# VH-VL binders against Type II restriction enzyme TaqI (taqIR), part 2

Target 1, 262 residues: Type II restriction enzyme TaqI (taqIR), of Thermus aquaticus (p14386)
Amino acid sequence: ASTQAQKALETFERFLASLDLESYQQKYRPIKTVEQDLPRELNPLPDLYEHYWKALEDNPSFLGFEEFFDHWWEKRLRPLDEFIRKYFWGCSYAFVRLGLEARLYRTAVSIWTQFHFCYRWNASCELPLEAAPELDAQGIDALIHTSGSSTGIQIKKETYRSEAKSENRFLRKQRGTALIEIPYTLQTPEELEEKAKRARVNGETYRLWAKVAHHLDRLENGFVIFRESYVKSIELFLQKNAPTLSGLIRWDRVAQEALTAP

## First folded at step 12 (VH-VL; from k3 with heavy chain G35H N59D, light chain S32H)

Design k5
Fold by OpenDDE, fold request of step 13:
Structure k5 (fold): chain C 262 residues (1-262), chain A 119 residues (1-119), chain B 107 residues (1-107)
Amino acid sequence: as target 1 above (262 residues)
Amino acid sequence: EVQLVQSGAEVKKPGSSVKVSCKASGYTFDSYAIHWVRQAPGQGLEWMGRIIPILGIADYAQKFQGRVTITADESTTTAYMELSGLTSDDTAVYYCARHYDYWSGFDYWGQGTTVTVSS
Amino acid sequence: EIVLTQSPDFQSVTPKEKVTITCRASQSIGSHLHWYQQKPDQPPKLLIKYASQSFSGVPSRFSGSGSGTDFTLTINGLEAEDAGTYYCHQSSEYPLTFGPGTKVDIK
């Protein structure tokens, strides 16, 4: 791993640690004004990559969320006007702004989680990783290159809700490629083990998530990040299995086969 | 209480410009658009344009495009309407009015500013 | 632009009489029609918003109805203080436009 990659990771983690998550949760959690998909012109992903994906920089700096949002807003005044006219009649402009702010925050947190995985990967692994807004548009978070093939990755947050099986655009476009789900949970191993003990039906599932949780760390502010052991385990898994992988590789398989040891 | 207070009466020469101010108070300035409507003596109401302060976007009636500029200062919660190339036809009372959204009516009005254009 | 017309142009009425003012739009504007009252040397005041919703503080004798292209303002029992000019206004499309006004005098 390059010294540069390690520095990038450290700087990014410092940024994540500086976030007042509690305040943000209090402010944005109750706000669900803007839940629809945003028009292309209002897509924050390109800006998020611009400001937070700096893998090639020696001394990266990262914007606070408020500053990021202000910049995003100021660059898109006309599209915002159109958006507000179309979808938010009867609402004050300030109300809509706050709604968008909340939406973008949630998006940012998701992207920051994704980027942490990528930064950690670059710092600790040998296989090359590619991240770009275009990949996100295809429904993947990053692309990992192995000898003779590329594997898509997608962060999969812990959910027990039945997700509508929509075929991933990435898999549709690239038949024969693999997409692996990277399990991610905010729960501690202890919490999950307790749930497993109490569970009548899904005890094994909770235990599996507990295994995943052992490969995650929690920053002081509560932000959950990926441990080095996580990405190394995934790398090893890919080195062993990538040539035989095709289609969607579910999180449970990844957890069982790659993340079995704490 | 919501209030829109406009600047005082103006007497202008043909060809000159006038800038009218509208000080807003009693509400969040960025939450509402400010429109300008004028009324010639004994005539009806004519929409001139509007500004959305939070976006800094102004739009104008085609009739006034190129002659009118509407601006807003968030720090002073004041909207401005500047009209250039004045003629006698521009003699009117000019009103600022608050608009809740794109589709609402004008719920609050300024007291009006009389602009007289005479040689 | 959407053109609004009003009828009548002028009406002189006795106190306590019913007053009806109509507004017609050149095209359908749904319910995006508003009514204003203007007294001499005063700015317009919003009476009815969205065709039929009374604005805060407006006396109950004022009511609005209609949708699409035809709208009506009704004053049930005209009071002396109701003398003035009434305007309809559309906010369905830009540019925003107003009716020519209906002047109501008290006999």
Scores: ipSAE 0.175, ipTM 0.649, lowest interface PAE 1.8, mean pLDDT 93
Fold by OpenDDE, look of step 12:
Structure k5 (fold): chain C 262 residues (1-262), chain A 119 residues (1-119), chain B 107 residues (1-107)
Amino acid sequence: as target 1 above (262 residues)
Amino acid sequence: EVQLVQSGAEVKKPGSSVKVSCKASGYTFDSYAIHWVRQAPGQGLEWMGRIIPILGIADYAQKFQGRVTITADESTTTAYMELSGLTSDDTAVYYCARHYDYWSGFDYWGQGTTVTVSS
Amino acid sequence: EIVLTQSPDFQSVTPKEKVTITCRASQSIGSHLHWYQQKPDQPPKLLIKYASQSFSGVPSRFSGSGSGTDFTLTINGLEAEDAGTYYCHQSSEYPLTFGPGTKVDIK
């Protein structure tokens, strides 16, 4: 691992640790005003990559969310004007702004989680990782390059909702490629084990998530991050299996085959 | 109580500029737009332009494009309208008005500012 | 721009009579029409919003109707205090425009 990658990870983790998650949760959790698809011009992903994906920089600095949002807002005044005019009749401008702020925060948190995985990977693993807004547009979070192949990764958050996810765009476009679901949970191993004990039907699933949770860590502010063991386990899994992997590799397989040991 | 309080009457010479202020109070300033409407003596109402403070963008009627500048100061909750190149045709009462969204009417108005342009 | 016309230009009415003012738009504006009352040396006051909705504090004798291109303001039982000029206003498209006004006097 390059000294630069390690420094980037450390700096990013410091940033994550500085976030007042409780305050943000209180502020934004009840706000679901802007749930519709955002126009391309209002897509925050490019900006998020610009400000928070600095894998090649020495001593990177990261913006606070408020500052990020302000910058995002200020750069898009006309598109915002059009957006508000088109979709938010009878709503105040401030109300819509707050709605967008909440949505962007949720997006940011998701992206920060993804970026942490990537930063950790760069710091701890040997296989090259690629992250770009264009990949996100394809429905993947990053590409990991192995000898002769590239594997897509997607952070899979624990959801209780079996939403029939439409076929991933990445897999549709690239035949023969693999997409690996990277399981992510906010629950502690202990919580999951307790749930497993109480569960009548899904006990095994909770146990799998508990295994996943052992590879995660929690910052003081509650932000859940990936341990070195997590990415190393995934790397080993890819080194062993990448040539034979195709299609969607579900999180449960990953958990069973890659993340079996704490 | 919602109030829009405008600056006092102005007497200006042709070719000069005038800047009228509109102090807003009694509501969340960033939740509304401020529009400017003028009325020449004995004439009807003419829309000049608007500003959306939270966006900081202003739009103007074509007739006034290049001569009018509308600004807003969130810290003082005050909107401004500056009109340059004044002629006798600009003699009018100028009003600021509150506008909730893009489609609503003007629910509150300033008291008006008389601008007289005379040689 | 959307041009608004009003009829009549002037009306002198006896107290308690019904007053009808019409506003016509050069193109359809849906219900994005508002009515204002202006008294001498005062700013306009909003009376009716969105063609037919009374603004807060407006007496019940004022009502609005219409959609598309044709709108009507009705005063059922004109009071002395209702003397003034009435304007229609469209907010369907920019630039925003006003009607020329209808002056209502009391006999």
Scores: ipSAE 0.727, ipTM 0.875, lowest interface PAE 0.6, mean pLDDT 94
Fold by ESMFold2, look of step 12:
Structure k5 (fold): chain C 262 residues (1-262), chain A 119 residues (1-119), chain B 107 residues (1-107)
Amino acid sequence: as target 1 above (262 residues)
Amino acid sequence: EVQLVQSGAEVKKPGSSVKVSCKASGYTFDSYAIHWVRQAPGQGLEWMGRIIPILGIADYAQKFQGRVTITADESTTTAYMELSGLTSDDTAVYYCARHYDYWSGFDYWGQGTTVTVSS
Amino acid sequence: EIVLTQSPDFQSVTPKEKVTITCRASQSIGSHLHWYQQKPDQPPKLLIKYASQSFSGVPSRFSGSGSGTDFTLTINGLEAEDAGTYYCHQSSEYPLTFGPGTKVDIK
């Protein structure tokens, strides 16, 4: 709604577009060597919010991933030493550093995606949005405040499977309001519509994802972002339903009831 | 091939300081710790401390805490050990050595630097 | 701090005979014990790592054994070039410590 919010969104989109996604994919995709739970002292969420969630800054700028990683690393030298000692017997420091780079890159991509939703929300919607690392640690990517209530959101990457997914983690971390799943897919509407035609089972699911994909865009480098129509559709859904929402509102209900455009 | 080349011998007066360099080559300098070990004439080996260049962490034996400073410069692939407040008991050969990880031995050693403190 | 002791302090040994050097740690260090050879006016050289693993290029006559608190370096078939001082070294915890050394001379 504000000029500051529009400028923040534009600046963040320029940052996302500047990423050499293909080079990062080639460098990090084969590297999954750091799979241990990170101790609290190594948690990157506070740093990701510090460097990439700048809704209150006039004319913000955003670090490239390499600079972000260097800053995160340099702040945690003793905890890193302890972590390597505990888990990486017989490994060089360079081996562990590269593993952490790959892991933090994947976390960063996830966080950048949810931040784009939040920046787009601030630029296009009237309902206030709150995002903080403390909320993220509880499984709540943002809170949206409606008249007399608050609704949590969580960005939900496309998943196609026969079995249901586990959701217990989110229920335990709720703030006492409803939590809605915001579906997100890297596939184009055309790809999903083609899969729906070929599907023996789950054709309806592919068509729902195609509806979701129609509300997403791609930047020049291929980074998938949220259209204005996405956030406005979610805002209308919340204005209509928030007083009566409770518990987890699954992505397919959101797609069916909120995302109606072609 | 891995090499550690140290600076030349020094003669020092009591109360002064010495700074010994250790130039590393043949490997990725910041991926391995550099340790400093000294040996007084006719005596055994004594661990002084280490630096982990990729982390920038230095740790010292308690005996040397406050007198020793260990540093590293990645741009020149050189580690340094500075010992202050020298006494005749500090007369020794000072070695740098490479340490692959926390659990291994020192796989490569410098040639040693003789420091002689008169009196 | 972990104290390492070595036995014997000194050995004078006939060529081709077996040399046995022991190292005892004041507390368990698992297999985090290493052996070095030092010749006069030279830096130490790593012989055995992790109690029993030979370092690259070390002659097969050198072997190590043990775990916990008791470790042994064996030279099976001493050669004249093996004269020198042998040190054990623990890497289990800081500060890192060395044994006092065992001097081996040729008789």
Scores: ipSAE 0.013, ipTM 0.516, lowest interface PAE 7.9, mean pLDDT 86

## First folded at step 16 (VH-VL)

Design w6
Fold by OpenDDE, look of step 16:
Structure w6 (fold): chain C 262 residues (1-262), chain A 121 residues (1-121), chain B 110 residues (1-110)
Amino acid sequence: as target 1 above (262 residues)
Amino acid sequence: QVQLVESGGGVVQPGRSLRLSCAASGFTFDYYGMYWVRQAPGKGLEWVAVISYDGSNKYYADSVKGRFTISRDNSKNTLYLQMNSLRTEDTAVYYCARDLYWNSEYYFDYWGQGTLVTVSS
Amino acid sequence: QSALTQPASVSGSPGQSITISCTGTSSDVGGYNYVSWYQQHPGKAPKLMIYEVSDRPEGVSNRFSGSKSGNTASLTISGLQSEDEADYYCQSYTSSSTDVFGGGTKLTVL
């Protein structure tokens, strides 16, 4: 791990810690007015990568969300006008703006979580990691390179299952490759253990999640991040198994085989 | 789009058996716990049974325990409810429902339209 | 057995705000933080409106909100509309009971 990577991680964590998550939740949680698919021109991913994926910079700085959104809004004003005309005819400018702001915040939080994994990886692991908007477009969060193979990773949030998703595009396009699900939870180990005790059919599952949760940390503001032990465990798992991995490797296998040890 | 379609309902005499099916589409079936919930005519909702995502664990309401069996075939994206020794009080619309997210056991985010089971002499 | 108690019926005029209560027993305290609400129109399947006491699924109107105080959870519907007329059921996870639904509340829009 390079000094540069460690500095990037620390700076990024400071950024994450500076977020007023409670205020954002209060503001954006009730707002779900923009649920339509955004046109390509309004996809925030390239801008998110531009402003928050700075793994190669010596002194990275990160925009606050408000500043980021303003930048995005101004940059995408013309395409946005067409979007508004098409999908939000008759709606006020303020209404649409607020709706998009809420949506972009949710997207940003997801991406920041993903980026933290990547920053942590670069700081703590030896295997090369690749992250790019193009990979996200394929349905993966990052690509990890091993000798002779590449493995895709996808952060699998506990509550993310509510979304109906078809077969992963990455796996469809890349024959013989593997995609591993990286489990992520906002619950504490204690909460999960309590759920396990009360569970009718999922006790073992909750206990497995509790093990996962032991590899996660919570910042003072409540943002959940990956511990070094998490990425090192995954790296070890890949070093041992990557040549034989193919298809989707589900979170429970990853948790059981890689994250069971504290 | 998530879809759940129940089938197999009908009119049966007490003591007989009936098998319900629920065809699932639009999501990864084997990621989710599945449920049966029933509603007697003009009455409230009653939880019937739950099965884990892999079918390894099952739990039943006391009212149906020993008579009903919940099962699933993940290769066919289908949920089943085998109902034996049916009683008049089992008369209800039977809904299949999906767990909200990771085996929550207490939230049902998608429901089928239900299938009516009538037990009468 | 633990039971959830709802009022049999509530009514309100268009534009008003109404609240439906769901009260559990003390034995439900361990699972009562996991409260959900379902809306059911006549002849239709139930629809999830609120989960985790106050979280709203995608696609559900922000006119619906949930809260909890003590052993009582509440569903609030603001800006009441004719389409809100339906039966509403609360649900809570209880380790002691397999039937975790309330008795239901009929909402009439006057």
Scores: ipSAE 0.492, ipTM 0.802, lowest interface PAE 1.5, mean pLDDT 90
Fold by ESMFold2, look of step 18:
Structure w6 (fold): chain C 262 residues (1-262), chain A 121 residues (1-121), chain B 110 residues (1-110)
Amino acid sequence: as target 1 above (262 residues)
Amino acid sequence: QVQLVESGGGVVQPGRSLRLSCAASGFTFDYYGMYWVRQAPGKGLEWVAVISYDGSNKYYADSVKGRFTISRDNSKNTLYLQMNSLRTEDTAVYYCARDLYWNSEYYFDYWGQGTLVTVSS
Amino acid sequence: QSALTQPASVSGSPGQSITISCTGTSSDVGGYNYVSWYQQHPGKAPKLMIYEVSDRPEGVSNRFSGSKSGNTASLTISGLQSEDEADYYCQSYTSSSTDVFGGGTKLTVL
């Protein structure tokens, strides 16, 4: 029911607001010692979904990050030992543990952001949304179902730089599926308008991002979340366009057509 | 892996034209603004031009304005620099570079290996 | 030359810390935080080492740090190694919506 979904959203937002982001950023920002791709046995995504995606539970509760990391670590002592022997011979477990902790924190922040979109969607929208670690493995954050079709979504940060963006693995695109890019920025509308004034080539693009930012909120601790207006605008966009959407729908079309209208 | 490969350099006489190309791979080319930056032999770096991700906007250093044209073909993942009315002062290694973020304008994140243009009689 | 002033050369011994200065005006280094530093080995393309005054890209050693005070930006290399021997360029955005580079500093590791 919608009341359950609203309560789940409120509880998840309370969890996000409880995070001491400054403390975590100070602790983990300088630590980038584990850069290898993690083997499947160490993949944190199933655990992140288990502990943080609880859309169907009555009165869900959410682990703090430290407890989540302890659980992840303790369930994988054998695979961790093999990983450490292979890549970090001569290093203490404490050194490797801190490196993995920092890396998993960054992954968790990304996943918490996409889950907020999903919780907000469930609380505010009518079209069904599906989120699962299997979908994340295919390179999409969620599926949204319209009559007779499905549309993948992927949240795309405006300031992201590290991507060898190759063809998305989502096979559904070949059969009339679409993948839409959901633009997301940590910058405020005011910051983006100031950049637009000084821009050489990107003035109009910065103003478009400012309109995206008007649909985002900042919790008191600084965590950026999606407003109800964001998800309702995306739902309206899908209701108007999904029968004809196919392939990759770029962030700038999504922003212009969904997030700039009153 | 991000890769940028320049080509089209060579030796030309003053007043002639050259067209440089930069082949891009390993990233979604049409999300990023692109630059040309040059370095005269034994000298420092000099910014030349910038183009928006879709090619709709372009901006030039005063030293080349009116003579050089930056362009891109997003279907071929290629950046171009058309250099007309070349002068001896244009002699340099020309690098293409990618912006740090999709829509920033401030930093030169990845660079190609460069292609040498020599303008002399 | 450019609008940004760097020393022509600097030298240090392995393990030492070295600082390279980059002095501009209130119209560039002093007015904006869009300052970056590039390392260039002989015959190679430049590599981005620092952006936004003090941020490091992934893959750049934490021995490299950046700062700024007034119109002067600084690149500090701690624990100097032979591989750090290169030319270093600062760059800034300007009030005329252009990019300017410093003249470059040759770092010699003794």
Scores: ipSAE 0.541, ipTM 0.785, lowest interface PAE 2.3, mean pLDDT 87

## First folded at step 18 (VH-VL; from w6 with heavy chain N103D)

Design x4
Fold by OpenDDE, look of step 19:
Structure x4 (fold): chain C 262 residues (1-262), chain A 121 residues (1-121), chain B 110 residues (1-110)
Amino acid sequence: as target 1 above (262 residues)
Amino acid sequence: QVQLVESGGGVVQPGRSLRLSCAASGFTFDYYGMYWVRQAPGKGLEWVAVISYDGSNKYYADSVKGRFTISRDNSKNTLYLQMNSLRTEDTAVYYCARDLYWDSEYYFDYWGQGTLVTVSS
Amino acid sequence: QSALTQPASVSGSPGQSITISCTGTSSDVGGYNYVSWYQQHPGKAPKLMIYEVSDRPEGVSNRFSGSKSGNTASLTISGLQSEDEADYYCQSYTSSSTDVFGGGTKLTVL
């Protein structure tokens, strides 16, 4: 790993550690007013990559969320007006803004988690990693290149809520390649083990997640990040299996085969 | 856009068998535990059975144990309830339901509209 | 005969708060926090309103809240509205790893 990659990781982690997650949670948790699909012009993903994916910079800096959102908002007044007229006729800009702010925060947290994986990977692993908004649009959080093949990754959060769809964008567009789910949980190993003990039908699943949790760390502010052991385990898994991988590799296989040891 | 659609209900005589199906769509079916819950006409809800996401674990209410079998075909996104030795007291609307989360076991967030099973001589 | 006991009916006026209790035995409540509540309108499928005693699923109004004391769980509906008129069922699990519903409570909005 390069000195640059290590520095990028450290800087990014400092950024993550600086986030007041509790305040954001309190502010945005109850706000779910904007649930519609955002038009292309309002998709925050390119901006998130611009401001937070800086793997090639020597001295990266990262915007606070408020500043990021303000920047995003101010650059899109016209499409926002159209959006509001279309979906929120009669509503105030303030109302819609707050809704979008909440939604973008949730998106940002997700993408920051994804980026942490990528920054950690670059700092700790040898296999090249590629990340881009265009890949993300295809359901690929990053591509990892190995001898003779490329494997897509997708961060898979523990909470698989009802709003999640079975349709995978990657499977539609990238036939013949492999996508591995990278499991991610906010729960501690202890919490998961306790749930496993009480479980009747999902005990083994909880135990698998407990294994995953052993490879995660928690910042002081509560932000959960990937340990070096996590990405190294995944790398080893890919080095061993990448040539034979195809289709969607589910998180449970990854947890069982790659993340078996704490 | 989660959807659960029950089918297979009808009128049968006591002692006969019936197989219910529940077609699932709009979510990753094999991530979730699935349930059957029934409701006799004008009565309350009664839990019938649960099956784990992979079908490896099953539990039944005492009232149906030994007579009913819950199963699933994840390749078809379908839940089944094989009902044997039907009794008049099995008359009910049968609902299929999904776990709230993949990691939950006791909470049913999405329900089908139900299928009526009438057991009468 | 239900393992979980609910009042048969409760009533309230619009804007008021009402509470529905659900009492079970220790053997009928397999875990302290494994209590859920369902709303059912006539001719409709049940809807999950509360899980884990006090947590709300996505899309459920914050007018619905849950609590538990001892072996009694409670569903509270604040700011009662006409659309809240429905049957409400509590649910938990048994020591035999099965689920159980309460007998149901009919809520009438006056």
Scores: ipSAE 0.027, ipTM 0.583, lowest interface PAE 5.0, mean pLDDT 89
Fold by ESMFold2, look of step 19:
Structure x4 (fold): chain C 262 residues (1-262), chain A 121 residues (1-121), chain B 110 residues (1-110)
Amino acid sequence: as target 1 above (262 residues)
Amino acid sequence: QVQLVESGGGVVQPGRSLRLSCAASGFTFDYYGMYWVRQAPGKGLEWVAVISYDGSNKYYADSVKGRFTISRDNSKNTLYLQMNSLRTEDTAVYYCARDLYWDSEYYFDYWGQGTLVTVSS
Amino acid sequence: QSALTQPASVSGSPGQSITISCTGTSSDVGGYNYVSWYQQHPGKAPKLMIYEVSDRPEGVSNRFSGSKSGNTASLTISGLQSEDEADYYCQSYTSSSTDVFGGGTKLTVL
């Protein structure tokens, strides 16, 4: 909980609050024209970390999305030309650029969300957290270190379409490692509690998501962020359980055991 | 690749029982609620039953309540429908279907190809 | 369980736009935004085309769109193609905590 970490969190939250989410939603939500897996040369993760994960800087600043996208695009003119030629023969430059812009915006929102967890963790918690683009290749968003061990985390929304069938690479790498699903929802506690009242079978599931939502907050522009209570609850859970944790710790166990009260 | 494969259909006389199975693959089965939906030959779709992701809660259409039981075995990635006291009006293709989201119970995202149940004397 | 009302059939020519209606009550289509549409080709399982009134799953063409007004939901298909010829069903959650389907609409592409 350092002054540097608190300033980084506050600056990142100001960046998130500055986003014109309504305008971006209107522009990008209907555009899903680039569905191909991006080749390694077009992977935006290194750039997203470079521009938005600045935990080691005093008083960092953050690029707007448009400027970020321009930088990403301009660094990759040759591989972009190859990609466009291969998959988008006959399409205008503007058409493909807009499609990639929309796709990268959706990736950026996901990454900004996980970075908020990490910035909040650094500002509020004592256990060290590590975030780097190389961790994505292992299938985790960050590592949290305890004495003698590390626990991976992944941010998961209830709208996540779980089509992966193999176990996570991070979990396969070493016995005794643990991976915790960090549940995240854009729904409010009030919406979820109302759904629970009407539910046929998912009443308890909606109530678990409502517990999650009570530990989230909403910026003025609607961006959903992690409250201090969220990260402190996860830290307490790790401090109590890390010696015995292994394998995948599912979102519902996290909601039941870690997020017990707001 | 998400797959749902139904089995256990066949021809049976009224009053008898059948058990349908639905084998799931290509997704994390125990995160999702599951459904049975049926379609009589030449007719429309009719919802039959739904079960929560952990199997703890179940709900049925009035037309089958008390006669059919939905269940799941998450260790085998399999959904079941036990159909007792079958009637000729239960004759249909039976589909299993997955919820759209982990907390959804409103939409039928992926469907199997169905298994035919014929109830006739 | 009661059915939602759909026209028995609709037809259109290639390139045209058509709309299929689905009329319910305030206890289903009118009371909730839990409306979905399914496409079913002969001998095949249904496919989810629209959910939550107007949202489109990944992989569904943007030629398909959904809306509702009052107790009536609508599926609109623009730029009709021969492969759009199929049966279309609407579905809604009800206040009795059940699902209800429409009777189905056979779309013929002339």
Scores: ipSAE 0.443, ipTM 0.758, lowest interface PAE 3.6, mean pLDDT 87

